# VHH binders against G2/M phase-specific E3 ubiquitin-protein ligase (G2E3), part 35

Target 1, 328 residues: G2/M phase-specific E3 ubiquitin-protein ligase (G2E3), of Homo sapiens (Human) (q7l622r371to698)
Amino acid sequence: IWNSALDAFRNRNFNPSYAIEVAYVIENDNFGSEHPGSKQEFLSLLMQHLENSSLFEGSLSKNLSLNSQALKENLYYEAGKMLAISLVHGGPSPGFFSKTLFNCLVYGPENTQPILDDVSDFDVAQIIIRINTATTVADLKSIINECYNYLELIGCLRLITTLSDKYMLVKDILGYHVIQRVHTPFESFKQGLKTLGVLEKIQAYPEAFCSILCHKPESLSAKILSELFTVHTLPDVKALGFWNSYLQAVEDGKSTTTMEDILIFATGCSSIPPAGFKPTPSIECLHVDFPVGNKCNNCLAIPITNTYKEFQENMDFTIRNTLRLEKE
Below, E stands for the ipSAE of ESMFold2; O stands for the ipSAE of OpenDDE; V2 stands for 0.75 times the mean of E and O plus 0.25 times the DockQ between their complexes.

## First folded at step 22 (VHH; framework vhh_gefurulimab)

Design ff3 (from ee2 with Y103F; at its last look DockQ between E and O 0.59; V2 from the best seeds 0.72)
Fold by ESMFold2, look of step 22:
Structure ff3 (fold): chain B 328 residues (1-328), chain A 124 residues (1-124)
Amino acid sequence: as target 1 above (328 residues)
Amino acid sequence: EVQLVESGGGLVKPGGSLRLSCAASGFTFSDYAMAWFRQAPGKEREFVSAISRSGYTIYADSVKGRFTISRDNAKNSLYLQMNSLRAEDTAVYYCAASPDLPFDWLTPSEYDYWGQGTLVTVSS
């Protein structure tokens, strides 16, 4: 999907107005032939590909990586453009930015202080940990001597006279590694994000866009998901009862399945788009042994089972294995 | 309501092992950095170990190589495996939490939430 998305956005005659018009045609569900053309699923996959691309680094939330080949190919610019276009066309919340990346975009890199979790390089993180955990000046000086070549290379050597000098040293290392090292990728990404005026909107409304762009591991609640899905058919009271109990069990951590897994299974999206889903998600009860997710119409078919235990086992098995296969 | 509850403390002979647990509730556990502090009678709380949101581990020099911090985000639980215990490890051990690992992670006042503590006594 990354290559396909790149080709789509790098056409010779790219026109934002035309892209918007094509998106509206897709949204209006053109005749019969538009079954696989779910705009929301495509944009969700695009955002997942972007998040997992070599342009970003980090295990929880993402900062930009330094990828010299990607920079030469202008891929940071194209990534910013893809994200901007996705937001305008009602794509899902990206939700993978570190607060550091977000703050650099809104307040400028010079006004942003990175933290240890922004560092993806284990060796650099260990240097920071050793320096900042030192409790004596003698230990601090010993650590600096061991790291001398690295500190000299990045321009962070400084005179150490008191133990508290470690804090400025750590801030300098963090600033270099997270911000200065990737300055050119960042400026390129920022320029791409100006597409359709999106960067300016982010800077004008930082609180709203922080909730959209930044990683927030706040999981979807059982209440949110139960309210999201409209009951499509005559309900089976027992099956719907099991469904609500299942959502509560997932929220309580009594299943390895997550709320995000359930949403992906039914809709192809890992989060609820700011503009909502089109079509509106629905749930139906079927005389089947295992649930079925129809991502084209955002429909979840739940099984009618004799016991809750059977219901939960069938839900967990199918959702877990379906999503595992889809991610390869 | 935010709650941190430590358990697993007790009396152990020198050289023994204990495993402390901290059960967390009332906040999104995976959003928080977690730490262990300890307080011996008549002394101030001192840093033992911390684990960042992304899993980086930090240890005080006095426990490095003997203690292992870990977390299980699925169970909202923080752990401290304590091996090769010494008499000077005798203290009340506290679980602490902060949204991000504080920049001064050795300082107790930088952490937002605290448990009530669990007593570890190392004596013959």
Scores: ipSAE 0.749, ipTM 0.917, lowest interface PAE 0.9, mean pLDDT 82
Fold by OpenDDE, look of step 22:
Structure ff3 (fold): chain B 328 residues (1-328), chain A 124 residues (1-124)
Amino acid sequence: as target 1 above (328 residues)
Amino acid sequence: EVQLVESGGGLVKPGGSLRLSCAASGFTFSDYAMAWFRQAPGKEREFVSAISRSGYTIYADSVKGRFTISRDNAKNSLYLQMNSLRAEDTAVYYCAASPDLPFDWLTPSEYDYWGQGTLVTVSS
């Protein structure tokens, strides 16, 4: 997905304002047959890849990393561009930005104060912790001596005269490690985000974009999914009843299937994109034994069964097996 | 309403162990750094331990190696396992919360929310 995306987005003929079309090439097909793919699924996978890529670092939230190879390949720029395109074209909320990264984008690095949690390097974090917990000038000096080489390397050595100097030292270390160290990656990433004017929008509407970039989407509920999927055809009343009961059961933890699983099965996304789904998700009742998810049109076909037990079993079986196979 | 409720305090002999718990409600627990403070009679409130959102742990020198701080976000709970207790550990222990602390982890004023405390008495 990543390499394909890179190739496509780097193509001279690529226009980021145009609709994104996804096609899957059937392997071993002598005729080169293509099947249409889901745009939102593609973008979801792309964002997931980005989040877990070496371009970012951190556990709960992510900051930009420093990767020399990635810089050489201009991947930070590409990442920014991909993110911008995804947001505009109906991709999921990334939700993995640290507040520090976000603040750097909106208010500038010079106006941003990193925190301990921005430090993914355990050794650096421990140095900061030790400095912060020093209770005497003597202790502080001892700690500085122990980490002398590191402090010298990053240019943070200072004359210590008072215990309060530890705060300035920590500030300097955090500033270097979280912001200054990744200056070049940040600038490249920022340039990528200018694609389609997304950076400008982020800066103009920081509150709205903070929720999208720095927060994971809200948990899906039975109510949310029930409202999300619209029934267009003459519904089987019994089947729809089972559907609603099933959603409630899933919410209550009575199933091994999750709400996210259901959404992925139907749309290819584990969350509702900020721009919404196109087309609008729909449910249809079919005389089939097992549900059918169509990610291209966001349609979930549910089975018409005689009993709820059968309905639930068939739903769980199909959804779990399908998702398992897709992950392999 | 924001609430922090400490429990697990009591009387213990020197060398004994005790586990404190803090139950949090009224705010998004996972978004906060958490800490334990203690106050002995006639003394100022002092820092004991803290845990960041991501799980970095901080300890006062006086408790390092004996106390262990942990959190369970699913249960909105903070814990303090206290081993090898000493008479000087006798104090009221307080749970505290702060959204994001770049500095001053040891300073009580930097924490927004506080519990009512639980008494720990170490005596022979």
Scores: ipSAE 0.777, ipTM 0.919, lowest interface PAE 0.6, mean pLDDT 93
ESMFold2 (binder alone), look of step 22: mean pLDDT 86; pTM 0.879

Design ff4 (from dd5 with D61Q; at its last look DockQ between E and O 0.66; V2 from the best seeds 0.73)
Fold by ESMFold2, look of step 22:
Structure ff4 (fold): chain B 328 residues (1-328), chain A 124 residues (1-124)
Amino acid sequence: as target 1 above (328 residues)
Amino acid sequence: EVQLVESGGGLVKPGGSLRLSCAASGFTFSDYAAAWFRQAPGKEREFVSAISRSGYTIYAQSVKGRFTISRDNAKNSLYLQMNSLRAEDTAVYYCAASPDLPYDWLTPSEYDYWGQGTLVTVSS
């Protein structure tokens, strides 16, 4: 079942119900202890799927969307549950929460003030922009009259007597759109996050969890990857030299391959999990023409070549084409 | 080490065009909202335009339709394309940045980082 689930994720035949079933198996976990590398790859794919699902909206960071069908199917609850399970089992940093979503979970919606970038609806954002950019009370009243039906519908109409009244109006619109509109999805998601006591831990250690939930992991560097992969056998000095030169060339932008691409190729993960990799990533030098990534063992086999140019070409070709095929 | 450096100011005739640039360094520009302000002699610094982190653009009414703000995060740069310039546009133009657009985005004191300014003069 495990191999079938992983193949479905890789082939983009993802089914939310099947992902829920696999997450439930992980929750009842004897499986993950036996195959830690495969578990980490699954959790990485699961977090990417959640981030890009219809349950979330936003361009830079995500807030919950209002999806009535997903709410009826209890998918917000299951998303919270999947995220909780991933965190407990050493999954990658999700990194996609808006600060607003995080603050709602930790401090409560009533103590959270959304910002313009939390608004994904362009028309709503334009209303907020026009109101908040007004410089005279006359202009403000004109703008409100143009938006009257919307403001009445959401319950945000108010008498305007001074220009400063715009600030409370903007805060009310933001509060409705970002928080009140999605109250039921949020409560369902929050209930899912209570799985294994995770929500309580998030609330108890907000600085640590803000780092995990709201921030994409720090950009990978040549130093980070060089230190991440250990050598299990007598190293080929030339091949390891080419490996270190390759990492520097990727960091310097001299290759189309990224540090993330290299990590995915070797481990299946786009970032280093907060708890680290299990098993610890390793490098070996092989008399092969092209590199091999063993994601179950987090092992990268690098080729022994005569020149650095050959090394880079073989690395770039294989990594690019392997990741392209996996994403199709 | 945080630095904002404006360039592209100069003398231009009424009706002309000018493109201002602001180069950001010492921080990841894509993590910041950015804005242009201007200050004419003897006047308070006034809002011109802003761009949020996600790309929403905001314009003072006096420049709407004539000025265009844009950003190039790969080059850590903010731009202001200024068309149909008028004598009233004569000012020192400042680049500003903050992590998010402040709720009071018209007020200069709400922004964390500032450039030293570039002079734009619109005259015959």
Scores: ipSAE 0.730, ipTM 0.910, lowest interface PAE 1.0, mean pLDDT 85
Fold by OpenDDE, look of step 22:
Structure ff4 (fold): chain B 328 residues (1-328), chain A 124 residues (1-124)
Amino acid sequence: as target 1 above (328 residues)
Amino acid sequence: EVQLVESGGGLVKPGGSLRLSCAASGFTFSDYAAAWFRQAPGKEREFVSAISRSGYTIYAQSVKGRFTISRDNAKNSLYLQMNSLRAEDTAVYYCAASPDLPYDWLTPSEYDYWGQGTLVTVSS
């Protein structure tokens, strides 16, 4: 997905303002037959790839990494561009930005104060922790001597005269490691985000975008999914009842299936995109034994069964197996 | 209402062990750094240990190697496992939380929320 996306987005004929079309090529088909794919699924997978890519670092939230190869290949720019395109074209909320990264984008690196949690390198974090926990000038000097080579390398050596100097030292180390070190990646990434004016919007509406970029979406509930999937025709009242009961059961933890699993099965997304789904998600009742998810039209076909037990079993079986196969 | 409630304090012999718990409510605990402080009679409140949102742990030199701080975000709880207790560890132990601590983890004033404390007495 990543390579395909890169090739597509780097194409001279690619216009980021145009609708994104996804097609799957059937392997071993001599005729080159293509099947339509889900745009939002594609974008979801792309965002997931970015989050887990070497372009970012961190555990709970992510900062930009320093990767020389990625820089050579201009991947930070591409990542920014991809994010911008995804947001505009109905991709999921990334939600993995650190506040530091976000603040750098909105307020500038010079106005951003990184914190310990921004440091993914354990050894660097430990140095900072040791400096912070120093209780005497002598201790502080000792620590500085122990990590002398590192501090010298990053240009953070300073004269220590008082214990309070440890705060400035920590600030300097954090500033270098989190912000200055990744200056080039950041600038490239920022340029990519200018695509379709997204960076401008981020800067103009920081509160709104902070929730999208720095926070994972809220947990799905039975109510949310119930409202999300609209029923246009009520062919089977019993089946719809089972559907609602099933959602409640899933919410209550009575199923191994999660709300996210259901949404992925139907739409290809584990969360509701900020721009919403197009088309609007729908549910239909079919005389089939097992549910059918159509990610291209966001339609969930639920089975008409005689008992709720059968309904639940068939739902769980199909959803879990389908998702498992897709992950392989 | 934001609340931090400590528990697990008590009387223990020197060399013994004790586990303190802090239950958080009224706020998203997972978004906060958390810490333990202690105050002995006639002394100032002092830093014991802290844990960041991502799980970095910080210890005072006096407790390093003996105490272990941990958190369970699912339970909105903070813990302090205290081993090899000494008479000098006798104090009221306080749980504290702060949304963001960039530099100074040791100063009580940097923390926004506090519990009422639990008494730990180490005596033969």
Scores: ipSAE 0.815, ipTM 0.938, lowest interface PAE 0.5, mean pLDDT 94
ESMFold2 (binder alone), look of step 22: mean pLDDT 85; pTM 0.865
ESMFold2, look of step 23: ipSAE 0.708; ipTM 0.903
ESMFold2 (binder alone), look of step 23: mean pLDDT 85; pTM 0.865
OpenDDE, look of step 23: ipSAE 0.799; ipTM 0.933

Design ff5 (from ee2 with D100N; at its last look DockQ between E and O 0.73; V2 from the best seeds 0.71)
Fold by OpenDDE, look of step 22:
Structure ff5 (fold): chain B 328 residues (1-328), chain A 124 residues (1-124)
Amino acid sequence: as target 1 above (328 residues)
Amino acid sequence: EVQLVESGGGLVKPGGSLRLSCAASGFTFSDYAMAWFRQAPGKEREFVSAISRSGYTIYADSVKGRFTISRDNAKNSLYLQMNSLRAEDTAVYYCAASPNLPYDWLTPSEYDYWGQGTLVTVSS
């Protein structure tokens, strides 16, 4: 997905403002048959890849990394561009940005104060912790001596005269490690985000975009999914009743299936995109034994069964097996 | 309403162990750095240990190697495992919360929320 996306987005004929069309090529088909794919699924997978890529570092929230090879390949720019395109074209909320990264984008690196949690390197974090916890000038000097080579390398070595100097030292180390070190990646990434004016919007509406970029989406509930999937016709009242009961059961933990699983099965997404789904998700009742998810049209076909037990079993079985196969 | 409720304090012999708990409510626990402070009679409140949002741990030198701080975000709980307790560990232990990781973890003023404390007495 990543390589395909890169190739597509780097193509001279690619226009980021145009609708994204996704097609799957059937392997071993002598006829080159293509099947339409889900745009939002594609973008979801792309964002997931981006989050887990070497371009970012961190656990709970992420900052940009420093990767020389990625820089050479201009991947930070591409990542920014991809993210911008995803947001505009109905991709999921990334939600993995650190506040520091976000603040750098909105207010500038010069106006951003990184914190310890921005440091993914354990050794660097320990140095900072030791400096912060020093209680005497002697202790502080001892720590600095132990970390002399590192401090000298990053240009943060300074004369210590008072204990309060530890604050400036920590600030300098954090500034270097989190911001200055990744200056080039950041600039490239920022340029990518200018695609379709997304960076400008981020800067203009920081509160709205902070929730999108720095926070994971809220947990799905039975109510949320019930409202999300529109039923246009009431072809089977019993089946719809079972559907609602099933959602409640899932919410209550009575099923091994999660709300996210259901959404993925129907839409290809584990969360509701900030831009919403297009088309609007829908439910239909079919005289089939097992549910059918159509990710291209965001339609969930639920089975018409005689008993709720059968309904639940068939739903759980199909959803879990489908998702398992897709992960393989 | 924001609440931090400490528990697990009591009387213990020197060399013994005790586990403190802090139950948090009224705020998003996972978004806060947490810490333990203690105050002995006639002394100022002092830093014991802290844990960041991501799990970085900090200890005072006096408790390093003996105490272990941990958190369970699912339970909105902070813990302090205290081993090899000493008479000088006798104090009221307080749970504290900070919305971000300050530069100075040792200063009480950097923490916004506080519990009522739990008494730990180490005596033969």
Scores: ipSAE 0.701, ipTM 0.888, lowest interface PAE 0.7, mean pLDDT 93
Fold by ESMFold2, look of step 22:
Structure ff5 (fold): chain B 328 residues (1-328), chain A 124 residues (1-124)
Amino acid sequence: as target 1 above (328 residues)
Amino acid sequence: EVQLVESGGGLVKPGGSLRLSCAASGFTFSDYAMAWFRQAPGKEREFVSAISRSGYTIYADSVKGRFTISRDNAKNSLYLQMNSLRAEDTAVYYCAASPNLPYDWLTPSEYDYWGQGTLVTVSS
């Protein structure tokens, strides 16, 4: 079932039933003891699929969506369970939670104030923007009249007497849309996250888990990647020099490839797991024209070329095309 | 050290166009909301436009339809395309940044970082 689940993820055939079956196998630990790299690849694909699933909404960081069919199929619970299992088994940092979602899990929804960027619905965001940008009471009243039906539906209608009333109205709209609207999905997701005691650990160590669960702007550098990979082969110092130059070029924006692309190509993960990689990532130099990524062993074979230009072209070509096929 | 550096100001006739730029350094640009404010001589600094981390754009009524805010996270740059310029647009334009759009996004004191400004003069 493992190979079938991996093939489904690679071909965009994510199926919650297959994910549940594979999560059961991972929970029993028979799979991971023999093939740590394959487990890491599966967990990375799983986190990527969860992030991009209809259960979550948002661009850079994610909040829960309201999906009635997913609720009926108990998918929010299963998502929480899958995330909990991934964390316990050394999976990659999910890194996609909004701070708002994280704070709801740790401190409770009643102690959390959403922000405009938590809103994925363009029409709702425009209502909030128009209300909060109003500079006169007359303009504010006009805007409220235009969106009267929406405000009545969500229970946020209020008498406007001063301009400052807009701030409480906006807070109420944000609270409804981001928190109250998805209450049932959130409770279901939270129950799944209790698997193996994970939610309780998140609540006990919020600073550590914020760094693991929440979206952050950067995660990788040329220095970090160069130090991450152990060099197994000793020949051809020129190829290793090209590798270090390539990492610097990627960091400097001189290549279309990203640090995350390189890590995914070699390990299957877009970020470094909190517990580190098993096995330890490594680099070897081969007399081949194009690099090879062995995600099962976290091994990157780099080409031996005569020029840096040739090295960079072959790295960029292979990494880009391999990752494109994995998305498809 | 956080720095915001505006450029692109100048003298323009009514009806003309300018494009302002703000180069940012010393923080992760993609994690910040960005804004433009302006201050005409003898006036208080006033809100012009803002763009949230996720890309929502906000405009003062006085510039809506004429100005366009944008950002390029790869270049750590904020832009303001100013079309159909009028004499009342004459001001020093300031770039501002905050980790999140403040709840009172019209108020200058709610923003954490500021540039030194670039002068825009609209005159015949």
Scores: ipSAE 0.697, ipTM 0.904, lowest interface PAE 1.3, mean pLDDT 83
ESMFold2 (binder alone), look of step 22: mean pLDDT 87; pTM 0.881

## First folded at step 23 (VHH; framework vhh_gefurulimab)

Design gg1 (from dd5 with S52T; at its last look DockQ between E and O 0.58; V2 from the best seeds 0.71)
Fold by ESMFold2, look of step 23:
Structure gg1 (fold): chain B 328 residues (1-328), chain A 124 residues (1-124)
Amino acid sequence: as target 1 above (328 residues)
Amino acid sequence: EVQLVESGGGLVKPGGSLRLSCAASGFTFSDYAAAWFRQAPGKEREFVSAITRSGYTIYADSVKGRFTISRDNAKNSLYLQMNSLRAEDTAVYYCAASPDLPYDWLTPSEYDYWGQGTLVTVSS
C-alpha cells in the first residue's frame, strides 16, 4: 500500500492535501521502519516540492513568498508541519533556507537584517542598488523622487539631508520587502514548525540546524560522495578510478549531471539525511553497459568500460534519462 | 589557504578592450559576493563593479556601459570585460570577495579577501 502511494506521488503532480495526509500517517505510524528506503524517498521528494513551490522565492536560497491564495488555504502552516515531520522521521536536510529566514526563526525578525540577495524581485533590487550606489546627495534625491510612489506605498519615505542617509533607507526597504511584507506567511509557517516540538529544537541548537536548513551550494562534493558509498566487491581498479574522475568532473562542472542527480539516482534522495542512510549506501563494479541505481538498498552499480569517455557518456545518459522520466 | 589571483592586465591603446580574470581557491567561491576595485597611482582604491551570489551586478557610474562583470562558479572565476578603455582607467585592478555583499559595498575595508592586483595601462 505504501509503495502504491509512493508510485502515485512519483508519477503525478504534487497534491498538497494528499501529501499532507501521507506525512501525517508517517508522523503516527511505524510503516517506514519496515521499508526505510521508501520513506526516505518520499521525504526527499516532499522537500524538493516544498523548495520549488510557490510558497518560497529566490534562486540561490529561499525566503517565504507572499502568496495570498496559499495563505488563505493555510499552506504555509502545512509546509512548516511537513518540514517538522520530515526532520523528526529522519528525512533529508532541506538545505534551501536563506540565512535570513533561518535567523528570523531562531532570533526573531526584529533581530535580523536582510541582505540584497534576499530580494528576488528584480525591480526592487535595482531600486536598492541605485540608492546605495549613489555618491552625491543630489543623485540620491533624484533617485528617491523617481521611486517616490513605491517608497510611499511601503512606508519608507525619508527626508534626505546627507549622503549617509541612504544606508538607513536601504535597510528600511530590505526590512519591508523581505520581512514585513511576508509577516503573516512567516507566522503561519512558524506555527507549523512547532509540530512535535521542532521549532523549539531549532531555536535550542542553532548551529546544528543552520547546517541542516540553510542553503550550502557545496553540500554534496566529490569527496563526500566518494566516501558515502561503501565499496563491497574487490574493485575493478580502473572502474573505480573512472568513478572518482567522474565525480571530480561533475564537481568541476564538466558534465551536465549534478552531484544531486547522482545521489537521487542511487538513493532516491537529493541530500544526505542527518541520521544517514539505511541501508548504508554501497557501490559495486559490474560488467554491465550502463549504471544501475537500486534505491531500495542504496546501491549503485557502475559500468566497467574501456575508456573514461565511455564511462562518462554511459553515466550521464542513464542518470539524465532516468531522472527525466521520474520528473514526468 | 584563501587565494584570489588576477590576470589579463597589460598595455592597451585608448578605445581598446581587455578582459580581466580572477581565479579563486581555498574557499567556496559560489558562496561569496565578488568585486573589482582599482587603484591609480597616488589615489585611493576605488570601487569598479560587484556581483552578488545570486547574480545582481553593480557598477560605478564611471564604468557603467563600458565594463561588464561576470562570474563562472563552476570554474571559481570572476571576470571583468573592459571595453572602450580610457587613459583614466589606468590602474592596478584588484579582485575582492566577501560572504555577503557589504552594506557599504563601495568601501574597500568592508571586503574580507583580496588579490594582489593586475596592472592595466591605457596609453598611446
Scores: ipSAE 0.673, ipTM 0.886, lowest interface PAE 1.2, mean pLDDT 83
Fold by OpenDDE, look of step 23:
Structure gg1 (fold): chain B 328 residues (1-328), chain A 124 residues (1-124)
Amino acid sequence: as target 1 above (328 residues)
Amino acid sequence: EVQLVESGGGLVKPGGSLRLSCAASGFTFSDYAAAWFRQAPGKEREFVSAITRSGYTIYADSVKGRFTISRDNAKNSLYLQMNSLRAEDTAVYYCAASPDLPYDWLTPSEYDYWGQGTLVTVSS
């Protein structure tokens, strides 16, 4: 997915403002037949790939890494571009940016104060911790001597005269490691984010975009999903009743299926994109034994069953099995 | 309402062990760095240990190797396992939380929320 995306987005004929079309090539088909894919699913997978890529570092939230090969390949720019395109074309909320990364984008690196959690390198973190926990000037000097080579390398050596100097030293180390070290990646990434004017919007509406970029989406509820999926055809009243009951059961933890599972099954996404779903998600009642999810049109076909028990069992079975197979 | 409630304090002999707990409520604890402070009679409140959101642990030199800080985000709880207790560990222990732990983690003023404290007495 990553390589395909790169190739597509780097193509001279690619226009980021145009609709994204996704097609999957059927493996083992001698005819090279393609079937349509879900755009939002594709973008979801792309965002997940970015989050877990070597372009970012961190555990809970992510900062940009320093990867020489990635720089050579201009991947930080591409990542920014991909993110911008995803946001505009209905991709999920990334939600994995650190506050520090976000603040750098919005307020500038010069106005951003990194924290210890921004440091993914355990050894660097320990150096910072040791410096900050020093209780005497002598102790501080000793620590500095122990990590002399590192401090010299990063240009953070300073004369220590008082214990309070440790705070400035820590600040300097954090500044270098989190911000200055990745200056080039950041500039490239930032340039990519300018695609479709996304960076400008981020800077203009930081509160809104902070929620999108720095926070994972809120948990889905029965109410949210119920409202999200609209019924377009003459509904089977009984089936719709079962659907609503099922959503409630899932919310209450009475099912092994999660709300996210349901959404993925129907749309290919585990969360509602900031731009919303296109087309609008819909429910259909069909005389089938098992539900059918169509990720391309965001349509969930629910079965018409005689009993709720059967409905729930069939829903759970199909959703779980489908998702399991897709992960393999 | 934001609340931190410490528990687990008590009387213990030198060399003994205690486990302190801090229960957080009224806010998303997982979004905060947390710390333990202590205050002995007639002394200033001093830093004991901290744990960041990502799980970095920080210890004062006086407790390093003896105390272990941990958190359970699912339970909105902070813990301090205290081993090899000494008489000088006698103090009221306070739980504290901050949304972001800056580069001055040892300073009480950097923490926004505080518990009422639990008394730990180490005596023969």
Scores: ipSAE 0.829, ipTM 0.943, lowest interface PAE 0.5, mean pLDDT 94
ESMFold2 (binder alone), look of step 23: mean pLDDT 86; pTM 0.875

